# Designs tried in a protein design chat: VHH binders against c4kar8. Part 34

Target 1, 263 residues: c4kar8
Amino acid sequence: MAELSTPSPASPAPLDGGRGDELEKFTLRGARQILQLLQDLITHRGLITAHTGGGHSFMTAVLKVDEERGRVVLDPSPDPQANRRALAAPRLTCVTQLDGIRIQFPLVGLGEGQDKGRPALFAPLPAEMLRLQRREFYRLQVPLAHELSCLLKAEDLARKPVEVSARVIDIGAGGVAVVVPTGAAEFVIGGTLPACRLALPDGEPIELDLEVRNLNRQTQRNGTEQLRVGLRFAALPRAADTRIQRYIFKTERALNAKARGGL

## First folded at step 1 (VHH)

Design y48 (framework vhh_7yz9_2)
Fold by ESMFold2-Fast, scan of step 1:
Structure y48 (fold): chain B 263 residues (1-263), chain A 123 residues (1-123)
Amino acid sequence: as target 1 above (263 residues)
Amino acid sequence: QWQLVESGGGLVQAGGSLRLSCTASGFTVSDNYMGWYRQTAGNEREWVAFIDSGGYTTYADSVKGRFTISRDNAKNTVYLQMNSLKPEDTAVYYCATQSYLGTWSSEGYFDLWGQGTPVTVSS
C-alpha cells in the first residue's frame, strides 16, 4: 500500500546470498557436460520456455548442437514479434525440465539465419547450465488429464473483485504457476490474493493466500499469447502443505512408472 | 526493493568520451546479468553492451571497439565507457538487470530497468 509521505526510496531488502551459493552446487560448466545435456534435450524433444525480458517469453526447442561452430540452433517462434524481442535481448533465460529435473541456462549473442533452408535462431553454447536435483527446486509439470485449477480472487481493470479459474501448469513446495485467460484480471507483483482455492484430486479445494511473484506473457508454438502467473504460498497450513506434497509425490511416481512402461 | 540509478550522461563533442554509471541497491551486480540499452526518438530500445555474473562481456556491432562495459564490486556499480563518440550514439541510455529471482515453483524471470540518462553527441 502506498504511504502518504514525501517521496523517499525504501531501504533495500537484503539479498539471500546463501541461495546463490547453494545453486553453485548444481551449476555445470564443463563443455562435455553441457554438450551432453543439450543433446539429451534434443533426444527427448524438451520444450523450452525462453524468457526475453520485460515479462515476455516464448516456447522454443533445441534443434541441433553445432559442436564444430560452438553454437546451438533453436526453433524460432511463429510470432515474428517474439523473435524480434529475442534478437533484441542481450540474453535469453531458458527454462526446461528433463525427467523431473529442472534445467536453466542463459543464451547470449542470439542471431538469426537458416538451418537446412528453414528459419532458425543461433547462439553460442552456454557457458553454464543449472541442473536442479533438489526437491525444493523441483516443479511438477501438472498433467493435463488432472485438470488442476486454482480459483483466484483478484481485481479487474475497474478494481472490482473477480473470481478467475486458472489452469495450474506447474506446482512445487513453494507455489504454483497458472495460466490466466486474457483480460480476466489484473495482477501486480508483490500483491496478495486472499482465500484462493486450489483444487487437488482426492478432496475438497485447499483455501490459500497467494502472493504474485512473477508475470510472463508467453507466446506458444502456435503463435497465441497466454499470461503466466507465478504464485507463492503466502501462508500454508500444515495440512495443506502435506496434501500438496503428497499430490506432487504421487504424481511424480505415477509419471515415472508410465515413462518406464509400468502398467 | 531492487533499484538501478544511472548517472554520467550529458553533452559531448564527436570524437569525445563519456562514462556512464549504474549503481544497484537491493542486489549485488556481480551476482547478476547487467546490460546497457539505448533508445533514439521514434525507435525501439536497442541493446548496447552486456556483462554476466562471471564477468564475460558482449557488445552490439555498432559499438564494438569503442565502448567498454565493466563493474566495480566494492561500489556495486556497472560502467559503460564510451570512446570515439559519434552523432549516431545520441540516445537515452538505460541500465538493466536480468535475473532469476529463484528456481522454486513460485519464482521466475525478472528484469529491472533504470530511469535512463540522456547522451547528446554534437558534430
Scores: ipSAE 0.005, ipTM 0.260, lowest interface PAE 10.4, mean pLDDT 78

Design y49 (framework vhh_7yz9_2)
Fold by ESMFold2-Fast, scan of step 1:
Structure y49 (fold): chain B 263 residues (1-263), chain A 124 residues (1-124)
Amino acid sequence: as target 1 above (263 residues)
Amino acid sequence: QWQLVESGGGLVQAGGSLRLSCTASGFTVSDNYMGWYRQTAGNEREWVAFIDSGGYTTYADSVKGRFTISRDNAKNTVYLQMNSLKPEDTAVYYCAADHYSSLTGFRESAYDYWGQGTPVTVSS
């Protein structure tokens, strides 16, 4: 089994190139479309997290597109050390969001200079930009108080059928992540778990087929291990999809209302 | 209330062209991620082309340079212009609408909608 994790949209972490084929349908490569998307980021003053590698990143924004010279002008960090790291990096991975859409693109060949007398960073126009709807990768962190569970129909080490009630830790339009005790069942990436039951607060459990997409071992502070399993909805009826999206929306609104102290 | 109606499919010879149309009712095309998918017998449905609310387009590698997705917001219609057709393009083509969630724009009726499909047969 493999240890893999997928970042949520709230995480600024870049989506890995190992997902290249799955993300191809969301990748823009037309020069006109790239220019238009960059202009949209300027118009909406989109804040960009630029990853320089080694766990380092800084906040920037696209200030201008110089079409004649084929380059973008970026706002430098107020931290001079972050700017030095960016200039030394072989590439930047830029991540931002616009109207609930995740945008990610590489910049190679970063330089520094001035634009109209103000410090600026410059880079050639990106050859590609990923534009991905939040629904495709959005994962709501499930509140523990909701006691959301999924009854998994799996196999044990001897390949005998077992049912495991797994706690749902996050949920999105495409699937769930669950936690199971180590040894409770065997999971194989790409394997299908038929007729599992997802319990939502607003009705009867949803019966659905799940595909195992990733496995991540977690060691707790007391030394015990648990397994985080990422599961894709293999055959999701419209009614089930609507209920899941409604749960995500209502829960997110409630959490945001609490965070803001408002209605 | 949401409906997608496809038209324009049919029989065409290799190297020919077809334009598929997808007219939406009950919602606005420009507010959604709109796409074309195709399915051949015995295979999973595969993505062909997307156009998003901002008008950006993407294409599967198998159709790049040959197919063009576009929309007419006034007619609430999405098109797939298919040029240089190959026998391997033979499939049932489906129009789809995908509603993305946001903190300000998500509705309780968020959904994915599919048309009924339109067959395209490319003969050699």
Scores: ipSAE 0.006, ipTM 0.335, lowest interface PAE 10.4, mean pLDDT 78

Design y5 (framework vhh_7yz9_2)
Fold by ESMFold2-Fast, scan of step 1:
Structure y5 (fold): chain B 263 residues (1-263), chain A 123 residues (1-123)
Amino acid sequence: as target 1 above (263 residues)
Amino acid sequence: QWQLVESGGGLVQAGGSLRLSCTASGSIFSIYAMGWYRQTAGNEREWVAFITSGGSTTYADSVKGRFTISRDNAKNTVYLQMNSLKPEDTAVYYCAAETSWDYESSPEDYDYWGQGTPVTVSS
């Protein structure tokens, strides 16, 4: 009887050290390894989404690594407000991809200054970087040339139906990330968008239901603000799943072939 | 080495407030999405609230407007502010963390769990 005493049901005991040990395989802690990975991001001109907290982020890049000072130099946002948010944040959470591998790292102690007479953001080298070489975390960065879009069926502030054509910026087995202009529609985390249409380069648009999982106001490199929306595939028919996986595989192989071609 | 430690549970009267804290011992806390779950005797663990690394929040319908989830990345801590508590909020509350935070973030896919902290709301 609940009125007497309510013993907690035995929750499955958490796996003791096993999950920590698994993630440790993907965590780089050596200064040389961290430096080499940051240099790879510079060489490949990798774009970084820097999360500043409060649902805000901005696009940046590593401009250089100052080994003598133990610092990384980042490209500031053209939006002064995004830079102010970054400088006020206790941590900057940086997310990027290299050859489809998800890379994440924190920066603490962000400052501003100049590099060769130009504005720059500076931070100490991260103590660790996470490089997730697991297939389930693979996300294809969608080439701009594909003009891949998803027609979202959403609601405005007055709860009236609106259709928004959103650019798909990344796609994985479990969902897509899209960008829309701030204010184009209202999104509620956990809400479902029914009968949306994902347009792949080959064939008919795929009709599917999408669950809103994440919302972030992102300041682009041109200074404009866009809403980044993370959308999970709710009920995915096997035929649609097959087409999405084929698109990911085909595009990944084409990008790899293009990179090896050199020009 | 990764650990979540909950605190702030206890006994409170109906209509009262409690603030739960969950502190992570580890250096990658800022990349994790964090959630709170609760469990009562004879029932499965149910999701209460979720916060992404960027601060976006989601709540179960039963707690919307009463509970607020927040995080302090400088302290590696996530909080659950519980207001207007009801006897049916009595449960053991668990903190959870996972590495994915985009469209793959899911309460069921959390990588780490805390030990739980009991909350009892008297009528």
Scores: ipSAE 0.015, ipTM 0.254, lowest interface PAE 6.8, mean pLDDT 78

Design y50 (framework vhh_7yz9_2)
Fold by OpenDDE, second read of step 2:
Structure y50 (fold): chain B 263 residues (1-263), chain A 125 residues (1-125)
Amino acid sequence: as target 1 above (263 residues)
Amino acid sequence: QWQLVESGGGLVQAGGSLRLSCTASGFTVSDNYMGWYRQTAGNEREWVAFIDSGGYTTYADSVKGRFTISRDNAKNTVYLQMNSLKPEDTAVYYCARSIETYSGYSPLKDAFDIWGQGTPVTVSS
């Protein structure tokens, strides 16, 4: 009788979809933390949007956490088709909010059954849960008048070093988004751009290493195509971090004052 | 409570124009990756246009040059201006907010967590 080794449940896919270390600090992976957060969702009767892919979703809730069996119990959709989609999906992406904090977590290995005689969906406990506070992901839209720029040290298609002056369109504690002309340089996701220079209005440019996190070809209102590059601060000195934060706060204050009619 | 409400759908003749609106509540559209989808009966939803937090826009090839996505931050509303409408544009149009803005080399076009109820657009020949 060959013991059919039950295939180890495939590790759930990461939540960050390649956003890497930027979300790591907001990701819970501890079993106790995950259990607690799920319990909190139960306690607060948090409604969850469960995404099944293809633009389809249904509303659900965590009904129970079964610690002994290492599974969550979800409320099935009243729509049988939604439940079928959920069961067929390789991954369920669950999104909810608790106390103003966005919570996102994947569920894999969804099954159907009964809990106390009622239809229910079952899934193994998530391996990770993302808690996003809005403030932490806040990106200041840089006023055009500030002319914030970043000198990128990159390579062209021929791998020749090139310097590209990029306009900074948004800035946060963790990085910047810049726009460059299409074809100005070749960028690779996960690649590091060393010794770049971020120009802030308050002084000398900040030298820093940047990691390419996302690329997006976009069309401007005027019909011009540009490349938006999302860049993470790879190694930011403390002094630089302080300057960036100061700039953000100062700019926000000014924008708010203007919005209130004070400037 | 997070909500999107679409409006502006209706009947229009081929070659005509229509402007759809999507008003958000519970979150700020300017801080989010927003998009429009459309769906015909029996088919999957297809993406139409997106606008990111920076105001940059992306369009499906089928609508490029004819449709324009925009937003009014004061009204917390996203718009889809549709020009040169074709019978093939007949669908229910949905507004959505992305779960995540970016993944890999491009914005997540299929990871939206908030959807409107949809607004029907019919283009007559």
Scores: ipSAE 0.013, ipTM 0.336, lowest interface PAE 8.2, mean pLDDT 83
Fold by ESMFold2-Fast, scan of step 1:
Structure y50 (fold): chain B 263 residues (1-263), chain A 125 residues (1-125)
Amino acid sequence: as target 1 above (263 residues)
Amino acid sequence: QWQLVESGGGLVQAGGSLRLSCTASGFTVSDNYMGWYRQTAGNEREWVAFIDSGGYTTYADSVKGRFTISRDNAKNTVYLQMNSLKPEDTAVYYCARSIETYSGYSPLKDAFDIWGQGTPVTVSS
């Protein structure tokens, strides 16, 4: 039995997906279920982070599934370098989330071409897709309108103390993921950032210690690069834990209500 | 209080079929990751089948092709259809919503583990 090498819940980084018995319960291998899940990603316009290795990724989406040819069609990056890294990679690890459920799948044999006169990337259908609805992996995608931020206590490139206001992009029971402009501060995996301040829409900012769990340089859909930092809550006080969980549940319910009323 | 009640177990001959039912009270099965586990004397509970909030299903290798998990949202009930039963399927079967999962509408109190009482299934050779 291998121990799971999974990133923290704050991370868009790949899980050790489909290896060992612990993830088998959550791994779809049926051809019809794989096709249905890919179609759900198309229907919901799900954004996918495609990891190409070396801490690099790019944003993509499934444009269509070609069942006759057994292929998936992906939206290429507007950054040619990101596309070159993807084509050179032996494997892409694709990570996305629908309604808080984490979805991860491999793509092997990526090629490029055109679909209806537009540039496209092609890959064979994955043989497996991981679908995780585990509480510890649940991440609320923070609505842009909430303007959630976390004031980080970090060091600059000269190793001097600096405060960075980072945008919170997702939040869960175990941590947050934040976006920091490239070069704004130095982060070290395993490092502790003391006395950071998480601003929720109601009440005073929450003071907490954060541990850096992962770093990813992500190429956005517009071709720009940003640093995504996954942060774990260290020794979270009971009152802070309650406030964070209430925010998550309240926001999820509001988002579900809007989705159902927005026909 | 939230609870799960199982029914449909019993004695069946090898090669036969049974359908187990699991009715939830206090929460909605369609909003949760629901599963069936089984336990034989002296062994730990083992996973049998899952159905998630999106309706996707997974099965343990020992039951693939023979068992089908499904749900009826109007009845707030999860089913396990067991076909081509073998003596090795003899066990107490449990329906569960685990803290491994979440409900999209759940307040904090609804995140607790919920297990049924169990229903025995005996498959004679």
Scores: ipSAE 0.201, ipTM 0.632, lowest interface PAE 5.2, mean pLDDT 82

Design y51 (framework vhh_7yz9_2)
Fold by ESMFold2-Fast, scan of step 1:
Order: sequence, then structure tokens, then C-alpha cells
Structure y51 (fold): chain B 263 residues (1-263), chain A 124 residues (1-124)
Amino acid sequence: as target 1 above (263 residues)
Amino acid sequence: QWQLVESGGGLVQAGGSLRLSCTASGFTVSDNYMGWYRQTAGNEREWVAFIDSGGYTTYADSVKGRFTISRDNAKNTVYLQMNSLKPEDTAVYYCAAGKYYTGSLFSPEQYDYWGQGTPVTVSS
């Protein structure tokens, strides 16, 4: 009851309508935001799964946004039966993904016609679009130049305390992923590592408890094996949460500034 | 329930200064991150400045060194001090607030509440 888990952004199925109240925060209703998002789908050639009801769907794409007439132009299915089902449906539920973000929107009043002499489907612009990315799923890839590290308070195979300085490879509001040499310490999924120290730039290390969520063994290019450990922040203090958010925001902004200004 | 009210806009000569105010009602500015955005006719909203619940600030490169964002927790108000104004700063300025983010904090979609906007015109 405390917190809902959201489906993976990669899921093609429509989200449950009974979760409407919880999804309101992720729903775009501004005309400008809707137009921009639809244009992004055109620019990135986003494929859309359009659900027509009764377990039926077809693949489409937004070909054009006609702002003057307040409608979207869609690519019809090569399957005539799918197009007939779509036209007969009172509502289409459109599901797509853009850069790992789930996008879902309704279309009502679907019609058929031609665009530049080719068959096309038309619908009024949606009044709302769901854009779903959970705060805890957002991950910043840590630049190597930042040399971010986390000192892990762990145990070896013999249950002896060991300290392992792990390189932080990604960071989000919900946790970090770190890399350690294989055999450096024993990690148990669901286990807690107390009093670890996360070193962020411009400040003292943050002392926090970490819960092991996942383990993945990787073989590096040189044949050396390393362990990728996914760690969840347990009971993160507000000051620590604020510092982590600042680091993420500042780093993302700097990376975006370089991408736009620095060729 | 939640409201943001901007004030302090107007007409000013190039090289002049203005201070914009954004007063929150129904929530506390110190519990939220706050942003200033501006928009010119025919263009998308452009991020200008940011302040978080802990007082961390950052600025768009176009205004860095000229604009300063600050807050007064007792007055539940966020300010944008604009110095050395240029004609290119002419825009409608919006105050925005959010508590949780799911992506980049300078994207407008990360803010849940917006003011009505206050126009700023910088002549010649």
C-alpha cells in the first residue's frame, strides 16, 4: 500500500486503468507537451502498438501531427483486418517507448482517408499522454573522470570483516551499481552492508546502509573477471538524498551542455 | 490548493536590473526543488535557473554570472535577481515547483506546479 511497483518501460501491454489515480503524476495534459512528445515520436521513428480491444493490436507509427486540424496521422496496418478492427473500436490504446521511457495514450474517433495520395488513419490529438519513468529506475552513468567510489563494509567467505573500495558505475535515487574484483568479498542478495561510505565530489563521504539487490559476473576485455553489484539505499537520510540528487543533476546538466555546445 | 504567483516583471532598459518573486501557497518552498523558465513567442520553455530543497543552485550558461536564484523560507518565496539585462532576455518568466523527479531536473516535465508567468521586456 505504501508504494506501487510500476511495470518495466519495455512492457508492450497497456497499464491497468485501476491505477489511474497513482499514474496521474506521470500524465501530460499540456497541449505543448503533448505536441512535443508526438513530434519526438516522429523524429525517432517510434513504433507504436495500438490496442483495439479484445486482445487485438497492430503496429503503427505517427506519420504527422496536423496542428491546424488538431489531429494525428497514423500509418495503417498492412493487414486489412487489423484496420477494420481499429476503425470499429471506440478507443485505441497506443503504447510505445522512447529512450526506455514508456509512453501510453488514447485515441478516439479514428477515421480513414488519404495523406498525399496514400492510405492513412486519422484521429483527434489525445487530451493526455502517460510518460512513465520511476525515480528509482533513473540511472546516471558515472563518468570515469569522476572516480566515484564506495567503501563497502562487507565480509569475506570466512565471515571476517573486510573493507572493499568499489568503483561506482551508475547511480540513481534508489541506489548504485558498483564493480569489485571477483572474490574480494561475499555478497548475498537481500543482505545488508551497514555503514558503507559513498564518496561524492565536493564533500565528506556519505555514510549509508546498502542492501544487495543483484549480482552479475563480467569478464573484462583483458580476461579479468569482476563482479557488478547492484545496491539499494536503505533508509537514506534527507541530507544524503539531497547530495545524491545534486550530484546527479549537476553531472547530467554538464553532460547535456557538452552534447549541445561542445562538438 | 497549490499555487505559485510570480511578480516583479516589467519593462527595463538594457543593462538594467529586475527582481522576480515567486510566492508559494499550499506548500513549502524549502521542501521542493524550484526552477525558473522563460518562453518567447513560438519557442519552447527554456530552463533558466534551479534551486533545490537544500539551497543548491545552478544556471543556464546564457544567464550565469548575471542572474541569481535565492529563496526566503520565512516568506515562502523564491527570487530571481536579474542583472545586466540584455534584449535577448525578453520573455515571459515562469516559476515551477516539484518534489520528486523521474529524469533530468531541467526538463519542464519534472515540475508539477507552474505559475501564470510574468512578462519581462528589455528594450534596446
Scores: ipSAE 0.000, ipTM 0.243, lowest interface PAE 12.9, mean pLDDT 79

Design y52 (framework vhh_7yz9_2)
Fold by ESMFold2-Fast, scan of step 1:
Structure y52 (fold): chain B 263 residues (1-263), chain A 124 residues (1-124)
Amino acid sequence: as target 1 above (263 residues)
Amino acid sequence: QWQLVESGGGLVQAGGSLRLSCTASGFTVSDNYMGWYRQTAGNEREWVAFIDSGGYTTYADSVKGRFTISRDNAKNTVYLQMNSLKPEDTAVYYCAVTPYSEIGSWTHSDMDVWGQGTPVTVSS
């Protein structure tokens, strides 16, 4: 993880999306590399968020790679509606993280089948996979015990101001992802939420402007739906950037120590 | 602010061709997933064609072999070349962007940035 080894006190402007030519450097197109990466996801039991379109996603996992038939086998959702959306989708966009590296890949031509007598979803092997090793794409999964929240200044369906306390589920150098109670507010991609307050364990809440970058109605493994909102830091004071990086570093270090204690 | 402006719709005879354009402002098309969707009266909006940040394209079965999605990065514009048009291709065509974010995930939704739509009518 060379990009995470040296802390920087400077706060650069956040990278907004990818850059086509720059993302090409992180695109795997070799069949052998794709097979190896899928195998790594199986070995590490990586949870995948599969985006089905219409602002919907569900949690899945790669169960196996069928090289003979040229396909991947995926864990279906316990929610039949999520599976129907997936089967009707032109493309699934699959997103996961492995050892701090963001991995994304498309699946097209999803079908239903059986794997050793059990229901399964299958799709042809992806032609490409993104393997993003940049620090700005790293997301720390926030431990539930930390009870991290962000007070969002948003609007309801009638454009009236509302305040929403949202649970922070992941955090990175460029922003946070939050879970919003269903129906609590309306969000528009590219919209700005001014003067929101991010509560970190060490010190006063950080006041910052957030830009809505993505919206997701995610079906959890238990079949329930939640609204997930991806929010970009529009501008960060230097002190706020330092505190966020310190929190990420300390938490990652503690999680790594905990994981190593199992042996 | 992110914005999409569509153009190129109109009336065309069956078997003819039409080229739709979608110009983006406030973001770069080559950094995002771009799609074309269509909607007929009384039906839900359906996906037609998709191009990702790497230039990989996918097509709905109903248009495969007849439609081609492409982009011009210098003009920040996405195109839909429609050949061998059929009366059942009559619809309002929409351009949409699915943002990529360092935080969160790719998404395809009506809540993404959408153009206003451009009508296409194919006569028999």
Scores: ipSAE 0.000, ipTM 0.191, lowest interface PAE 11.9, mean pLDDT 77

Design y53 (framework vhh_7yz9_2)
Fold by ESMFold2-Fast, scan of step 1:
Structure y53 (fold): chain B 263 residues (1-263), chain A 125 residues (1-125)
Amino acid sequence: as target 1 above (263 residues)
Amino acid sequence: QWQLVESGGGLVQAGGSLRLSCTASGSIFSIYAMGWYRQTAGNEREWVAFITSGGSTTYADSVKGRFTISRDNAKNTVYLQMNSLKPEDTAVYYCAAWEDSTYGLYESPDDFDYWGQGTPVTVSS
């Protein structure tokens, strides 16, 4: 493809200490496996966060796999700027979760057009997809009904202390992702937010030191923009770890029971 | 905002040398793998060199023995030392960052690939 202007590596660079071997084990390269996984994302209406680089992403979904043309059809953003960023990006890094399994894959050579008269984005089928089935990589998508929040102790643009209540959108053993109102606080990647309070449904808020890992201005499927902040648990006492794990397990079981109509 | 800013490009004669720099904001630089890519007049972007968070390096065959990638985690900077430059090395050079750690992937719910704006290198014959 003469129009290719993007690099070929889709996976992280090789890791020292054998970690790359573990990620390689979870990498799917078979055409049938890739097609099946993409079809599973369609069937489960999996929402995908597509990272365009430079701290930008947008929410999308796989609408269709066109096996004859070897391409995937994606739901475009209603925000034209998000679509322009995606089309200009060297690659999209697509991240989603299916049944507690983290799924990640690159898309290169993104184009735009129409599918059955509707606007669509197209890309060649990915040559590989990462599927992480281990507990360490599991992220619980927090049900909106739980209204899970984390009170962040941060600084505003004038470096004055400020407390921001952020909605928790996912949680795992190593951290949380939260949504923060734009302009509410200043975040620096690698910075530590001390004595933040994670409010779980049961008991008192958990006091945690959080490290800012990622910042992303995410364009939602309705076209609105939000600031998404990825936060790592910098120091996690055993009691806090136990409570977080219990919340995750209890919520998983409840979601599984609800999907089965009750056990 | 986390971003990559390249510098050090320019015009150089064949056989000459240039050192490109790429500086990242933020203190998590040390857990990222860094790479250099180039885009030739044909508009095909190709990988040039990678360096892992641990300092291991890998090079494309076309530059092996002539180019050296290195990093300075204290300065959040990755370098590409280009020696014995050839006219065929003429391109826009891009810096890129990927998470290269299972630990980083596990602890970060967001996986961002970062790209710089590019720095042009022209090698005259």
Scores: ipSAE 0.000, ipTM 0.125, lowest interface PAE 14.8, mean pLDDT 76

Design y6 (framework vhh_7yz9_2)
Fold by ESMFold2-Fast, scan of step 1:
Structure y6 (fold): chain B 263 residues (1-263), chain A 123 residues (1-123)
Amino acid sequence: as target 1 above (263 residues)
Amino acid sequence: QWQLVESGGGLVQAGGSLRLSCTASGSIFSIYAMGWYRQTAGNEREWVAFITSGGSTTYADSVKGRFTISRDNAKNTVYLQMNSLKPEDTAVYYCAADRYLSYDESTYEYDYWGQGTPVTVSS
């Protein structure tokens, strides 16, 4: 199963779109479909994690699609080093989601310049976009108002035990993605964090073991760096699984009702 | 709230063709997976065809090579083109919408269902 091209459902890391027969059926290659999806990202102001390689990424957004010139315009990072890494990279891997559906696409031939007098990054339109519409990859984006957190039991750089309260940014059936400040703790892919505590709005915190699946250093729009950690639920008790699914279901329904009502 | 409105059913002779349409009202149709199911009197609903948000299609063995599912996201519509119809295709056809690919061929749980459109194929 380690040979599978598909990461854990809890992974914030990019999927390898060049592998896996199942991923091919979710790959958009039509020019009109690609343009429409990019426009949907603009309309919904979707935040994009752009991976530059070496475990580095930055937060960006599609500012516009220039159909006449066949290019996309991206919001540059306020961190000049992140922009330099992006320009030097042979490829950006862009990861985002719309309504819980994971979207991933490559950008090749990145350049820099100005759009309406403001700094911008430019790239040719992607030839393909992955739109992964599978229940096991569904990720509920946690509303900021819920202030969902997970208390992680980890180690610092000196291998001393440390507890980190991490903000949960997304949650699914198989795990969570959390955000921690850079340097707050050390994480090792494949490592187990025992007896962590996931705080859901209703009821007592859920005590569970988490496996580190992926790590990503992300430069935020304000120029600060944060670590995003993908964590898989290890051996969930049935009661805990039920509570997590109930939270996801209720929150999804509430968000759908709000979006449809414009409220 | 979303509604699915079906059209195009009716009477047809064996060997003939029909095109069913299902139009969604509501917001982001393009991200939904769409399916067609059918039901005969006294039997449970059976899956006929799926189309993903990306346009990939799958078909039940009984209709493969004869039916084609397609979508037009600009019109919020999914179609089922039924060719070489057989008396065994006689059923009420239902349109269904789900944001996620279903692994349960007999699933009851879709986000939205249409009201059904009858198709009768005479020998």
Scores: ipSAE 0.012, ipTM 0.408, lowest interface PAE 8.1, mean pLDDT 80

